VHH binders against TBC1 domain family member whacked (wkd). Designs and how they scored, part 1

Every score and structure here is a prediction.

Target 1, 363 residues: TBC1 domain family member whacked (wkd), of Drosophila melanogaster (Fruit fly) (q9vgl8)
Amino acid sequence: MATAPRSLDTISLCSTVSSCPDRNGFYGGFQRTDKPKEPLSKAQIIAREKKWLYMIDNWSIYMSKNYKKIRDRCRKGIPKSVRPKAWFYLSGAYLLKKKNPNVYNELLEKPGNPTTIEEIKKDKHRQFPFHEMFLDEQKVGQIELFNVLKAYSIYNPKVGFCQAQAPIAAFLLMHLPAEDAFWVFVSVCDVYLQDYFIPGLEVIQNDAGILEGLLKKTCPPVYRHLQKHKVEPLLYMTDWFLCAMTRTLPWETLLRVWDCFLAEGIRVIFKVALVIIGASLSRHKVRKTCTGLCETLAVLRSPEEHIVEEEFIINNMMRLNLRVEDFQIEHTRQKARRAKQKAQQEAESSGSGNGHRRNMPTL
Below, numbering starts at 1 at the first letter of every chain, in headers, positions and changes, except where a header shows other numbers; antibody chains aren't numbered by Kabat.
ipSAE, averaged over its two directions, is called F for ESMFold2-Fast, E for ESMFold2 and O for OpenDDE. V2 adds 0.75 times the mean of E and O to 0.25 times the DockQ between the complexes of E and O.
Where letters were taken out, [cut] stands.
The coordinates of atoms that the task and the answers printed are left out; those that the model quotes come from them. Centres of patches stay.

## First folded at step 4 (VHH; framework vhh_7nfr_2)

Design s1 (from n7 with F105Y)
Fold by ESMFold2-Fast, scan of step 4:
Order: sequence, then C-alpha cells, then structure tokens
Structure s1 (fold): chain B 363 residues (1-363), chain A 122 residues (1-122)
Amino acid sequence: as target 1 above (363 residues)
Amino acid sequence: QVQLQESGGGLVQPGGSLRLSCAASGFTFSEYWMSWVRQAPGEGREWVSSISGSGGSTYYADSVKGRFTIARDNVKNTLYLLMDSLKSDDTAVYYCAKDTYSEYYLGDFDYWGQGTQVTVSS
C-alpha cells in the first residue's frame, strides 16, 4: 500500500530534514520547497497587491456588485503578503469575529468535554511535523492548535472533534493569528464543509457517490477501472475532502487551491480530486499495472509530482467542463440513490421480523 | 512486531449471523483506524468497513450497510465485525487491517492478519 503525500514526510524522516527552514517554515517533508519558484515580475506582484488591498477596503461593494472579479483574482493566485487578510474576508470570518467579540477567549476558559479534550491532545502533535510551528509539543503552534480545536468543540458540540479538523486548523494557524484562524476555521467547518464532521460522516459518503458520477462523465475509462477493481471512493477521497487537501498537496499548490476553495467552495475540492484521479489513471499503461485495489490506491495515494504541481492542478481544474448545475444534478441524484438504498435496507430489516407473513421476494 | 489475528469465521446459511474478532498487539491500538477487508474467490480485495481509534466514526461499504456493524474494544485491543443477514455474496476471506498511520487515513494498510474464511451456503 502506498502512503499519502503527507505520510511520505514521516517515512522520509531521516533523509530530508534540513538545518534551516525553507521560505515557508518547513525543515523537511513533501511540502518543503527547495527549488525556486519562477516568480511574477515585481511590478506585477505590486499591481496585484494594490488591487487586492483596494478590493478588501471596498469588500461589501465587491461582494454585492462584482463577486466575479473576486473569483477571477482568486483563480490567478492571491499575493503572499495579502493572502491571510484575503482569506479572513473571503471566508466571512471578519463578520463572525465582529459579531462575537471576546467569544473565542470565553470558549477557551470553559473546561470542555473531557473525552473530546483527550482526543484533541492525541492528534495535535501529528500535524505538519516538519514545520517550525509544530516541531514539538511545546511550540506555540501546538498550543494554539489545541486552543482552536478546544474552542471549536465547545462552540459546536454536535461535531465536537474529528481528527480531520486538526490539519485544517493547523494550516490556518500558519497564516493567521489564533483568534482570526479560529473564525476562519468555524466558517470552513460550518459552511464550506457543512455537516462533514458530524459523527457517522454521512455527507462525505454522499459526496463519494457524487465524485463517482462526475468521474463517469469526465473520464469513463478511469471510472470503469475503479469499478472493475472495487476501489471504493472513501478509501482515497475521504482524506482529500475532510481535510480540504491539507494532507495531500504540495505547499504552493495547496495555497492556490485554498484561494479558489474560499471563493468557490467544495466544488473546487471535487475538481482537484477529478484532476488527480484522471491524470493518475488516464494512461492505459498505468491502468495495466494496477491489477487490483492495492495497486490502484498506491497510484492515487502517491500521484506523480507533476500532477500535483501548482499550475498543472489549477489549469486542469479550470479546463474541466463542469458547470455549477452539473454538481447540483449529481448531488440530487446521489441523495436520492442513498435514500433509496437506506429505505431498501430498512425494509429488509423490518421484513426479517415479518418475513413469515410476506410472499417470497422476487430474485 | 505488529500482529493481527482474526477468528470467528465459519460456514453459515443465508440469513445467518457471525461475529468476527481480530486480536491486535505490538502497537497502541486505540490510536489507529482499523478496517475489515474481504476477498471473495476469484476476485480482488474489497474494503468492508473502517472504525476510528476512539470508535466515534465508522464507515461501511454500500454492500454491507445496515447488515454489518464494526466495533472495537480498546481495553482488550480487539476489533469486531458483527455480520447479520448474511448473503451468498458475503462469502470471502475476511482480513483485519491496520492503517499505516495513527492519523486519519483510510485505505493505507500496512499490516494485515492471516484472514478468516466466511462461507455462506446451504
């Protein structure tokens, strides 16, 4: 079985660690960036920064009258210097914080659910193990991560804590002060990934079906391969969706995907997933080597470097011929399919008690 | 020295029930996702169900939803699969699988048990 890209950091522990962090704070691992980026000119960067700052200063006007411009600028990539503030505004966290002064600090003062607190303590040390903020339990990042996850578990007790939330919270803390990161995190969990983290994980199971339906439309040979070898989507897409790609993508790609995700929502995660699956399994030669479940998962868990590179993902995501309506149609179909399956299973369970009182079922 | 040992398989008639167990040792059981994976005669491996370290989250393949229940006992380091309303299509060798990471990852299995045979026939 192949490991996920983030898992490769742990496996490569002894050979990839540097004495100096990269420009993003990584001492090692798959998210460390050693090769220089081909940057935009300084003039282009400054121009984009000025446009973003002006847009943020006039945010309500852009949101109400010109959201298309916000979306288009996100697709081009948000300049590094303004990204934290842009994410704070894009997520609506600025309004959540304004409406709830001191709430974050009040939540931190509460004891929380003891069982949930122990679960958070077990998982926080596993996030971004090669990043300067999270190298050990005593680092400020580890303390802030615990605080954000504790506060959220009290803020939304129906969810409490789900392990998949930890990398999202850690990722946001790498960009934002703790209280601001908390409110972006609230928006991500409660709006963008609505109901994903409720115990039972029903929404992600529905979304697995949506992904399969979209794959059948966009890449039929790959869809047939996955069906032939009984490769359940939950085995490869669950981590991608629940963690919003934070455990999956190289750092610069992850930033560009999140620029789009905060503007356009979960559809972006579906599109990224479709690009990874399609690009990884589209070639007949590759599918021929994937003789079953394990070989196919190995390919999907460890996509070739070029497939998860920044421009490849963004350009191919934008080239996907999928409209908002395609997602809505598929969502409706999958919800109906799951409801029918649940009703059939419940009828079968009820029938077991009254089987002697019913006619024999047709095969 | 991670070890996984399955038991509880056997021959049952359609509509019957079985309880599979997997005794785990050599790692901190409560910190890892655990899964059941089956392989029917002449077919590849098929994922059946997964359970989080705490037991708070469970996933099931569509083919077994409502019929199978995955459970764990973190004090005894034992994984269970409770199988009700068994069908001939459930005939397979059932494997206990440990996920590669103590983190939330599904389908990345680094240790497997020897398997236990389940046969559903008259």
Scores: ipSAE 0.005, ipTM 0.515, lowest interface PAE 9.8, mean pLDDT 83

Design s11 (from n7 with L106I)
Fold by ESMFold2-Fast, scan of step 4:
Formats: sequence, C-alpha cells, structure tokens
Structure s11 (fold): chain B 363 residues (1-363), chain A 122 residues (1-122)
Amino acid sequence: as target 1 above (363 residues)
Amino acid sequence: QVQLQESGGGLVQPGGSLRLSCAASGFTFSEYWMSWVRQAPGEGREWVSSISGSGGSTYYADSVKGRFTIARDNVKNTLYLLMDSLKSDDTAVYYCAKDTYSEYFIGDFDYWGQGTQVTVSS
C-alpha cells in the first residue's frame, strides 16, 4: 500500500487534449503553451535575425575570434526563424554533413542489427504523443524518427540504441529536415553527451556525483537535506541529463536551454538542474514537509510552474556563481572517488579467487 | 491489477548471503525498470538498485555496489537481488518497486510490494 509518486509524464497525460494544436503543434500535454508570451517587438526580432544571419555567414571567424558573441546571443534566445540553421551550425553538423555526402542515405539502405531495430520500433511511438508530427504511426515524423535512430545505430555501433536517444531525435526532427536532424543528433550523442549512451550508463553515474558536489557548493541546506534522507541523484537527475531536458521542460524553456546547451555544452544541463533543485527545496517550510525519499522526489519531479519558466531558468542559471574551474574540480574529485571505490572493491574481493558460484535464471 | 510479492528474506550472519525474489503480475514486466528499495528500523526509504526492462542496464547505490547484484527473469516475471558480504547496516525491510512507464530509469515508483525482512546479526 503505497501512493505512486507524481511525475511530469503523469501530469502531462492527465492534461486536457485540445481539438486544435497550439502555435508549436501540441494538442495537449505539459509542453502545450496556452499562455501568451510577451513578444519582442517586430523591429527587435528582425534586428536579432539579421545579426544571426550575418554571424552564420561569417561562422568560422566568429567561432575562432569572437565565440563570446555567439554565447551571448544564444543566452538572449535565438529567433524562431533562424533557430534551425543556428543549431545546425552551433552543433558542427554543417561540417559533418559536408564531409559525409550521401552517408545518411547509405546508412538507411543497410539492414542494421535486428535486435536494435526491434528496440527502436518498440519506442518510437512513445515520443511527444500529443504533438502533430508524432500523434500516430501514420505521421511522417514517426517514419523520420525511425530512420534517424536506425541510421545512428549503424553509424555508431558501440552505442547502438538507447531509449533516452529517442526524445532527443524526435525533438530535433521538430526543427530540422531528417538528414540535417541526423547530423545534429550525431554531434549531440558523440560530442555533447559523449559516452552517455554506452551500455552500463557509467558516465551518468559519475555526473550524478559531480551534480552533488556542485549542489554542496551552491545550496548547502538543500545538499544536507538530500544527504539526510539518502536521496540519490540518479533518482531525479537521470532523465534530465540523458534526454538533455527534452522530457522535463516546458517548450519555450526547452528551446532557450538548448540555445545555450549547443553553445556551452553539458555545463548548461548541470546549471539548469541546480536551479530546479535549489528553487524547489530552498525554502525551509518545503524541506520540513519532505520527511523522506518519496516526498522529496515528488517535489523534484513536479517543480512549481514558475521555476521552469524560461526567464526564471535562464536568469538563475546565469546568476549561479560557478566557474569552468568548479566543474573541472568536481570532475577530478569524482574520477578520484570512483578510482578509490574500484580499488576498495578489488581489495575486498582479492581474498576470494574461487568465490561461491550462483546459479541464476538471468544475469 | 499490478501486484508485486517479495520473498527470500531472513536472518543471516554478517558476511553471509541472501537471494531476494519479487514475483510480478498485472503488467508487461519486460517493459519496465524494476528497483529494490529498503527501509531500516526508524529510518526513511533508501534506494538500493535498479534494472532496465531488458536487463541490459543496472544501477547500484554506492553502499551496495560490488556486494549486491540485481537480475531479472522476464519469462517468469521475477526480479532478484543477490546479496553478498552482508553487513549489519543492510538490516531492513526490502521492497520491490515498479518504475513508471519510462524509457529509462527515473526512480518514480508506481507500485510497491509488501516487503521482505532482512536481518543481519550475530
């Protein structure tokens, strides 16, 4: 007898489904936007578009000599009209596509690993079920999603397929034609989320430790609360990191976070996570109601609406007093910790060369 | 109706071993991450280990890593926890937990079993 913890998926599923899509193609779910955004003036939008197009036309110069301007413009939010092209350039996908003409089509002609193909087929229909592109199996988006995931599994057989990749690929397909989306996806999986999707998911376990260390520095009372109640980071941060927030954030916030993510990398996902954790548990009254693991997880999995609003996330992410060195220090500490843990486990088992063998139906 | 039934607990000496089982019914077992969560006397619940639907991915709490092994039999709809080198600190009621319908481990538990008591003492 236990009540299931509330999740964003549960909240999304319980939302009223509309007969018509919103401006972004959503019929329902937590990513549907019914509240009007206070828009920039048309003149401001045009000015930002012109700056982005000029920057893209001179991309190599900006990348080598003026990356700060790219970063600053991403933090302000990329205009909707130029976002797909900007993401294609920010990710380096434009170079990958240029160096590999026809490779995407060649990969689609290959049969692939039968087990991997079956896994992809089972998961494709679960992505953005309320979005017009993925609403049912007959939609072109479902076909394109299968193609991108199949092509990647052949392109990088060391990874093959991981379920967390599907929402990332689907998200990219909402912005880019399939071949362009594929090359951005390759960059995201192989560079931004390097080694995340390798079987065993060891990198995410290390990054959970990094997140805890950063939280100890940025919000000590919240860190102490999580330690007191033995709330392991993998229980709340795994989905946020493996899917690069695609299953977590409201649509407009997700776009702004990805503008920053493609410019600044995984550090952005860490900063967003720290803002969500800190804002959700910073108030003593909230922590007092979180008497254990389940109550704390319920709060972290259902953050208040204002905490996941775009300006709140972006402004608080930028206000975090975290330098590049702080991430490097935590990375070094976690590598040392994992090396020590492994050495201790080897020492504990070194006295047993012929340990008891266990007969199990499955490994 | 989703049902989870644990077994295999008992009294064991420090350094001993136990194998816990959880019989699952009422859902497509192979599609869900399954977890073991424990609760020591007077303490809150502590996550122990999780396994993906296919069994291809496993996660462990630092306190049990290298001593415990999580496994599953999707034909028998059964989850296992193999516990080696048991310590007094491992004394707890062990619960089998089903994650929500997730493509990867989130730790958002839909359903819990009744639990099985593990006592490690001399």
Scores: ipSAE 0.006, ipTM 0.524, lowest interface PAE 9.6, mean pLDDT 84

Design s12 (from n7 with F105Y L106Y)
Fold by ESMFold2-Fast, scan of step 4:
Structure s12 (fold): chain B 363 residues (1-363), chain A 122 residues (1-122)
Amino acid sequence: as target 1 above (363 residues)
Amino acid sequence: QVQLQESGGGLVQPGGSLRLSCAASGFTFSEYWMSWVRQAPGEGREWVSSISGSGGSTYYADSVKGRFTIARDNVKNTLYLLMDSLKSDDTAVYYCAKDTYSEYYYGDFDYWGQGTQVTVSS
C-alpha cells in the first residue's frame, strides 16, 4: 500500500510520455541514428564471406537446425561478393532449378499469350532505365528481362503478367544470370508475394488493413493523422508491397532490405513500410503542413533522404516491437472484417431474388 | 492530349440517386485504372472509388460501400459513378482521375478532370 500511489503515478506518467515524440520529434521509437555505423574492415568482410560460403556448403543443415543463424547473418547484411549465391539459396531457387532441368529454355520456346506478351513489351523499358544493362533496347539486359517475364507468364498463367513484376525481375537480373534470376523470381512471385499479382488484387487489400492495424499500435499519432484526412493505405502502400520496395528504396538500402526479405518474408516489407510512414509523419511540424490527402501522400511518396538511408531503415525496423503474433492477430481481424462485409453484401443481393442486382445498370 | 470531362452532377434530396459520367480521350482507356475523388466544402480531397482497366476489380472507400457503384464502358471510353442513398455528407465536387500506371492500382494520379458539383440538400 506504501507503493500503490507511486505505481499509479508511474503508469500515468508512462502513458503520457508514450504519446509524445522523442527529442528528434519521432513517435513510436523511430529515431535518427546518433552515430553512423563504422564501415567494416577488409578482414571483417573476408570473415563474413567465409562464414556465408561455409553456411551455403552446409545449407540443408542450417535450414533445418539453425535457421536463426541464417536470419541473423541476413540482418547484418550479406557481403556483396556472396549476395547473388546467398539469394539463390535463401529463395529456394537452387532446388527449383535442380528439379526443373531445361524448363526455362522450354518456356522461352513457347509463343505465350499474345495479349500478355504485348503488355510485357510495353512496360519492359521502365525498369532501371539508367542502369548500364537497360540503357539500350539492344542490351542483353532488356532481352533477358523480356525472357524472364515471358517465361513466368507461361509458367504461371493464372498470374500472367503484372506491371509490378517487371522492376522485381530487372532487380534480380542485376545480380544473377537469367536462368537463376528466373527461378528466384518464380519463388518471389509464387511464395513470398503469393497471390499478390492475381487480377483483382484481393491480397493487397487485406494487407492494407493489416498495415493500418499495425500502424495504430506502433505510431498512434500518425495513425490518427491518416484517419483524420481519410488517407487509405492502398493510396500509398500498393507500389511498396507489389514491387517489394524495388521502386522505392535507394540501392544500398534495397539490398539490405532484400537480404532480410528473403530470410523473413513479407513481414519485412510491413516493417519497412511502418518505419517510412512513422518517421515521415512523426514530427508535429510535418503533420501541420499536411492539411489533407494530397499533401500527406506527397510526403509519403517522397520521404526525407535520411528516412530511406540503409542504417535508419534497418535499425528502426529491428527496433519495432512487433512479434509474429501481432501480424497473426491483424490478419485474423482483417479476414473477419472482410468476411462480414462479404456476408452483408451477399445478404443484400439475396434480398433481390436470386442474388442478382436487378437494378444494376448495363453500361 | 489526355482529357477527362465529368458530367451528371446536380442538386438532389437526401436518399436520392445520381449517375456521374467521365468522358476520357487521348490515351488507351481500357489499359488504365480510373478513380473518383471528391472534395467537400472546406475539406481536402477524399478518394471515393477505383476500377481496373478491364472493370474486373473495384475498390471503394468505407464511407460509400454499399451505396456507390463504379463502372466503365471501354467501347465508349466513359467512367461512371452510380450514387444511391445519397447523404448530406456526400456533398462535394467529384473529380475523375487517371492512374499513372496500367495493370495494377498505384493510387498516383497523373490527370484530373475539371470536376462536377454534387449537392445533397433539402
Scores: ipSAE 0.005, ipTM 0.477, lowest interface PAE 10.9, mean pLDDT 81

Design s13 (from n7 with L106M)
Fold by ESMFold2-Fast, scan of step 4:
Structure s13 (fold): chain B 363 residues (1-363), chain A 122 residues (1-122)
Amino acid sequence: as target 1 above (363 residues)
Amino acid sequence: QVQLQESGGGLVQPGGSLRLSCAASGFTFSEYWMSWVRQAPGEGREWVSSISGSGGSTYYADSVKGRFTIARDNVKNTLYLLMDSLKSDDTAVYYCAKDTYSEYFMGDFDYWGQGTQVTVSS
């Protein structure tokens, strides 16, 4: 795996980094090395491009009358030449931009919250430091990343800035001009990952419970192993969900997952997570070497290369026997569980006779 | 050189309280998520709680929710675990751990303290 460092601390320890970027713009590769895939014929690529351009030209009709065709084409993989425009339409960013002419530029002219701006300045330099567009402060990517994150923090002050947003914004800027990337980013944060980035990060805790319930249904032996060693989902799934896999998957796999994610939403991230977990821990011999928490987390944080290959992830995600109803059942169960825990915590801290159990000064 | 040193453990009766401390040095403490992880005799390690660099976000294992509070003092470079309503099941060596990642909770611990023993017994 020719993976670029993910943090600035790691950069200072690199003795050998390629002086030439790869075709995707990365010095030293992107997160993991993609396995070579047999390319489609030129005729097939052109045919798929024409079909996507026709769908985009007739977008309202396809969205209202034939969304299944859009979804099916996303699952096959969007041609690289039309992917940016397709993502812009799939996310609804096209409509957001048309409804809000000049709003992005107006947001950039505002000073913003001083504390939030300083947080953004610290985090922008940590995103894809070995990608050619982000190498230094004078690169267009660094300036546009700051601009997108600043604009969003003013656009949605309830969220402001969360560090997990930076890799998503950076990833979108590798595909889209800044203003278009901003509106896709707005949709991702406000719709696809709704309430994820609100201070306190409460929603991800609910989704950890949903993931655990789905894992119990889809891979019981792995579920039992995680329970035996007290491996809670928050210990391995947080960056997968908050960053929508942008720091996890090899480049080609990431693009295919995002093609599906923008069509089908957060359920795609759950399905990808279930595939990674199941494939990493399904073999008895692997579970036998995972004698505890740390050994199990090491396996989940560094899955074998074949598990994160493009076709493996997509094919196994599609083979998961999960219906929309399965997600609804788990959501309902987690709501009930959280209501029960909230009632218990309120009883322990309120006039039910638990006022002295907390470490608080007696006033 | 990263150093983490726990203190505050001891013997306590069921229903009692303890305050654990972890003194940190060798890194920019205020930027990193910090965690408490415990290990009971003859058992594997169990994650207890985590706190963001700013202290604005906290996570707890289900077994300790409502009883334990994680806190930090970024001026003193010290992590705390405030343990209330202690149970026999809380008996373990408690370790302070640093996350590898500064931006959000990764759950990947690169440095550990030596541990402090907590015994809950009558």
Scores: ipSAE 0.520, ipTM 0.829, lowest interface PAE 2.8, mean pLDDT 84

Design s14 (from n7 with F105W L106Y)
Fold by ESMFold2-Fast, scan of step 4:
Structure s14 (fold): chain B 363 residues (1-363), chain A 122 residues (1-122)
Amino acid sequence: as target 1 above (363 residues)
Amino acid sequence: QVQLQESGGGLVQPGGSLRLSCAASGFTFSEYWMSWVRQAPGEGREWVSSISGSGGSTYYADSVKGRFTIARDNVKNTLYLLMDSLKSDDTAVYYCAKDTYSEYWYGDFDYWGQGTQVTVSS
């Protein structure tokens, strides 16, 4: 029983599309869910909704004095009915919109960079092809997606457009009106994934080293397997990080991860990655079948269904023995490593070849 | 239908340079990420470098950063790997690989070339 392809842009694969959407608007694809109704009672759902609405009404106080309550409620999962408003507040988009009245509309009136606009037009048709908003180019979602990406490319011309931004913008449009989605998108790109989308993609390369160091700490046998077979982190983590898991996770899991991501930031994406890597390759029997690069990547890109189930991901993220200090240690190590590599590259650019650079470990 | 054919490999002295080429056909070359992957004698495959469809974004393995440059010519449907300051550790069969996705670099390769041998020896 093969699972559906885990790609929102894999349109060439002949997948059966249902005549009726699921509860989340999906006619088909791997993000369509026929999962049983939420295990919480109606009374418990209502209680959680009331807690969230009260917290939002008192948002500044909770952010400044009781952020732990926000974090804990995000980890439990935000009720579906309040999730869009909660994400709008969690991201700080409510303040961005308030400070910038009519700016979204002003950006849409501008022509933008012609090359960037053509790149956006090319890519927008590939996002969530099985979702009711994006099924074809006549759908309002396609127009809204173009508008959000165009507006952002003008708002932040240093970035312009990166293809990885399209699934994030589309995902947000499935939850929020276009202008609100735009301001959440601005926060995600400029704060949560700061500098990720700048041409050259230097930040993700640094974060690959951080992920390796954290993996060495949390699952040494898996770390050794990846080193033995020369499995570079960029080969399996790039779309996970640049798209904030939007092309990777089943729908309900993706929602739960984003509840946490908007509260705790990029550390959540690292933790999800570590859980996927560790759970996929922790068993010696599985590693034994992964005789090289391609076999290992196949496992990481098609994790077993139970590994990407919402409670498995969330519970195992919380069970990781990673403190903020552990991320700081790896960040410091990577800064030192990058500084050394830059000094060596500059020496090489001066025509002074170095014959003694071999076998420096990435610690 | 998709075909990838490498050329430009050969014997070179340590510190020397080589330019590898990959001629692509059977797909819209300019829309897809392209990669170089190598396999040293007795070892598994090692990713070397990737380039976006437009050529605007490039990635490199740490072992080759500052020494190798990936490039493409979308008019000629040709991918290049410019290899400078070659080391004995660079000895491998070099493969041209097409990514499965055009949107962004996924690192999942659906088509491979036959490979071209690069030997770095005195």
Scores: ipSAE 0.012, ipTM 0.574, lowest interface PAE 8.4, mean pLDDT 84

Design s15 (from n7 with L106E)
Fold by ESMFold2-Fast, scan of step 4:
Structure s15 (fold): chain B 363 residues (1-363), chain A 122 residues (1-122)
Amino acid sequence: as target 1 above (363 residues)
Amino acid sequence: QVQLQESGGGLVQPGGSLRLSCAASGFTFSEYWMSWVRQAPGEGREWVSSISGSGGSTYYADSVKGRFTIARDNVKNTLYLLMDSLKSDDTAVYYCAKDTYSEYFEGDFDYWGQGTQVTVSS
């Protein structure tokens, strides 16, 4: 028997937090949705569910011979009832779980790194604070979140724990039982966001450069605006990429983007980012109001509602004239640029030589 | 109330070095990303560098990479910017900035210091 919270401290809290959760479990926050019931007819929903279940039952055949059908169905949106199972299969987590029976439970029995465990305990309570699973610190959701993050830190000690992993793990736990969520999480961190969470966060710095190069190609006026005002991509895209949009997008849009992300990988996050940047800053009237760094970041951080609406994001992502080759070209360019910058940085750090005042205390 | 106070600016010759400090109070310093942002005469603000709450992650603008080092002392609630190989283009007012409450670098600065002037001239 769940007991509702007895009171809110002030009247202003009642204006931002409801006493009842929405259909997705949100009491408040930007991910709470008041959208009407599913716009698809019951017959259309059932038809899509049957197609997904058949596809899952024949998964290896579709993956090898008809991947386009998987991709196309992901782009249309996965039905809510089959989404958890579809994500489990799309991510390859079903193979990871089958290959590693009881490993999740074995990891939970291990003590882990004490410093890492302390870091996880500090950050777990900050995830989806208005969601029913995480609103109450004593609830099973908070325990499951700790368990998934602890298990992963032991499973991949090179990463340990990165704060950006917590919203991803929490998001997956909202859809999947803990052990299944763990294996999807392993796939996301080790495959989809490979090396993103290694200490130093070097990969995201390279990807910031890739995004900048793609923006130069897709929307030159916006690229010129960002260059003029020295708006570095790390200032607006870091959270988008490290958290795979889990802290950025309205709930229904986030689900649609993840449907695509699990099918097509990190290219989806780049495309979503390009749509948000392009749509937010494409109009000259808007760029005129963005007189510098802070005004431009404010626009990118709080895009207009229509820009982050699900059909707008998905349709404009699909309309982007970008080939796989375009991503490869930018990756090669940015890798070379970062290697040059790192070489210069190492030369400066090791060759203090004749620099005056370089003998100043460090801290 | 959150307060950020910069110090350590001044006049320095090209190729010289300076150490900037920012004393922070009124919030749990170790939980927030901290940044340095500069503004040259007649120019808009330019982001320089950022550091995670733990100090485990650091970011630098291309123009300062390899020359500047951002650091923090969470016991003293102090942010630092160690500047070497200074160029005339580094002449600016340097601001300490607190990111909004977040586990990540959002680039959303809710509090700023009053700034410290750095002038690089022969």
Scores: ipSAE 0.302, ipTM 0.735, lowest interface PAE 5.2, mean pLDDT 85

Design s16 (from n7 with F105H L106F)
Fold by ESMFold2-Fast, scan of step 4:
Structure s16 (fold): chain B 363 residues (1-363), chain A 122 residues (1-122)
Amino acid sequence: as target 1 above (363 residues)
Amino acid sequence: QVQLQESGGGLVQPGGSLRLSCAASGFTFSEYWMSWVRQAPGEGREWVSSISGSGGSTYYADSVKGRFTIARDNVKNTLYLLMDSLKSDDTAVYYCAKDTYSEYHFGDFDYWGQGTQVTVSS
């Protein structure tokens, strides 16, 4: 199951909930891990923890002169004990909090936009419904989730609230105290996923074009299949990108992807998407069963378990022959294509006398 | 008992306009993404447009952007597709579709209407 069910009540009916949580706090759902494997020895874990603590203690130097060491250590996976602190530093949240020592508490004291507050109240119950922090309305995690989303809606009123933000905020609260989680969340929304959550969700449409261009380069047979059946990326990629994979990946894979995401940015989400698409549709036998739009979407929305496994995703993401320049070229290309398409549509409308529409409903 | 009933199709000349409606019942209409999907003679289904539960977000296929407008009336539980500058390539059966999940995401169409025929011909 790659995507969350429609409601908390529906989820409770469709999934068996255990009386005991797993090591990560999950009572049920697709992110529950019944076979937690720690492939590293205790000595290896301690060694990696010491290296991370040393980097954090010397953070400015590593960011300016040794960024590649940070990147490489993120790709190997951050030890669980230091991951929250590492994410706090990787995101730049430590600087945001330092510059704004009382801002989070001040935002919580403000009433906010009444319409936005009601929207947040409706969505908070739907995040990680099988996790110990969010299992029911009485849990402290539900209060903290409301607070983070309320504070952000006041902090950035241009965005207010987008439902896709709720899984991200909930995910961060599973790792960080509320105030620290808030500042990482601010960085994720305002920097990593810049302008994604502005009403209308227009930025993701440009990124759909970038994904198509990258897929044409990395897996031409799959690209041709999607073009033949008119399968537009917005139909399968929107959840992956707007939630930064938080509703898509098994727990351990999600942690490893976010280790990389906070170091390398949105390019990681593109690479993960390319691996999922490529691995799901690369075999001719699978493409032959996908006779159209709906059959292809069903495959992409429910990738096989082995495709979303931790080492499979990370290793195949690193094996993609994509450089930073490939993303820049595709971004420039898609921006030019979208601008040309808009100009052509406007020219056709002007040629038709900027046509008055006859059959418009009154709403 | 989810029901979706389309209306408003018909024959129209190139450059003309049509308004499609979809009457929805059996679910909390305002909480679900709604979409229009079409199927031309001899071809597979093609996604046209989607609208969020609140109506705050709308998405369009490149082939219809600037010509079609998706809208909804959550009081009347009705979805609309306003089609302008119709071309012969727009000839298809148009289906109203409901998403499976009551969230911001869409594209997992769990219920479909019976369809309404749109023919663009001189």
Scores: ipSAE 0.464, ipTM 0.800, lowest interface PAE 3.1, mean pLDDT 86

Design s17 (from n7 with S102D)
Fold by ESMFold2-Fast, scan of step 4:
Structure s17 (fold): chain B 363 residues (1-363), chain A 122 residues (1-122)
Amino acid sequence: as target 1 above (363 residues)
Amino acid sequence: QVQLQESGGGLVQPGGSLRLSCAASGFTFSEYWMSWVRQAPGEGREWVSSISGSGGSTYYADSVKGRFTIARDNVKNTLYLLMDSLKSDDTAVYYCAKDTYDEYFLGDFDYWGQGTQVTVSS
């Protein structure tokens, strides 16, 4: 069947624009929801809403004594009416905002780094172009997107701006008022995706190795196929991880994944990636058609529609036999591997240390 | 029209060095991630290295780390691959490739050069 567009940059090629927005505010694009939902009964929705409101009212107790219940309720999907408040609490943004009154407005008054501001202005028009908030530069959403990204670049100058941050900020603005969205965005960038956006993009390179190790454990035939054709994870997972799936998944799936992501962190992005990779390449017939790098990347870059469907992703993510310990083991292995590679490179180069440079005669 | 033209290939002894160049035209070179991809005789394509538009970020395949260096000159619109400690396994046609995406490395290539032959043999 027709596959959802791989990124927001291809949305205009693969979607039909309507004169009326859908239930989620989309006039078109791969995130427009035209298929009927099988809704929970009104009674079930109200019951889940009451459970979430009670949890939020007792948040500190649940966080410290009953985190499993928070996790389990996130996996079932957060009710639409409660989702913004739940995300605000799950991310810890409620504490960040309380500790930093008026800081968002103070950051907006600052000029910022001129080069960074130019980069933000260049890219803001690409985010959710078919959503009612972002249809053009005069819409409030485009202004608020600029404001959130500008404020963050000043708040964390070590990062400044990375283009992958824009779809995350835009996504949050579709759910939260600008100041609340800003504090969730701060938490996402500084905690959930810690150091991902630092110039050099070193963390994603380490996480590529972790993903590879987890794939070897969860789907050995697919792992062997990728090794045989020398398909490096950076060639297909970078967009998935840097944007926290915001450019990859259809809207309803993206919401469910983020419900889990805010509760369980980056491990959710790894699990979603493993499901996409496994489901796309587990069948021998499909691997047989992937005769090399380019054919394999084409499959991974355009997963079949059923693979990125809400229930398929969530159910298969939950079926993965991966524990926190499995991620820790892979992190330790990758750290050891990188240390060994560095030691070997230093031995071969007879001292690549920065300190030697400082003691060399200047030309 | 986007054009990518490689040069600098040739025959070299094991342990030798080569410098490949790729002259780019028809797009704003400094804005796009650029990559080197190789294809050995009878084998599929293998990604080698990628560099950000500014040159501030670089990625390398494990097989070439510590031996190859990717670089660019945005004034000359030229991509480079500096190959050191060449091995017989490095024998391949080397292609210059442009990423479709200008914001970060997507790994989705829209334009390729014609390739330049590198032969490592004694």
Scores: ipSAE 0.391, ipTM 0.780, lowest interface PAE 4.1, mean pLDDT 85

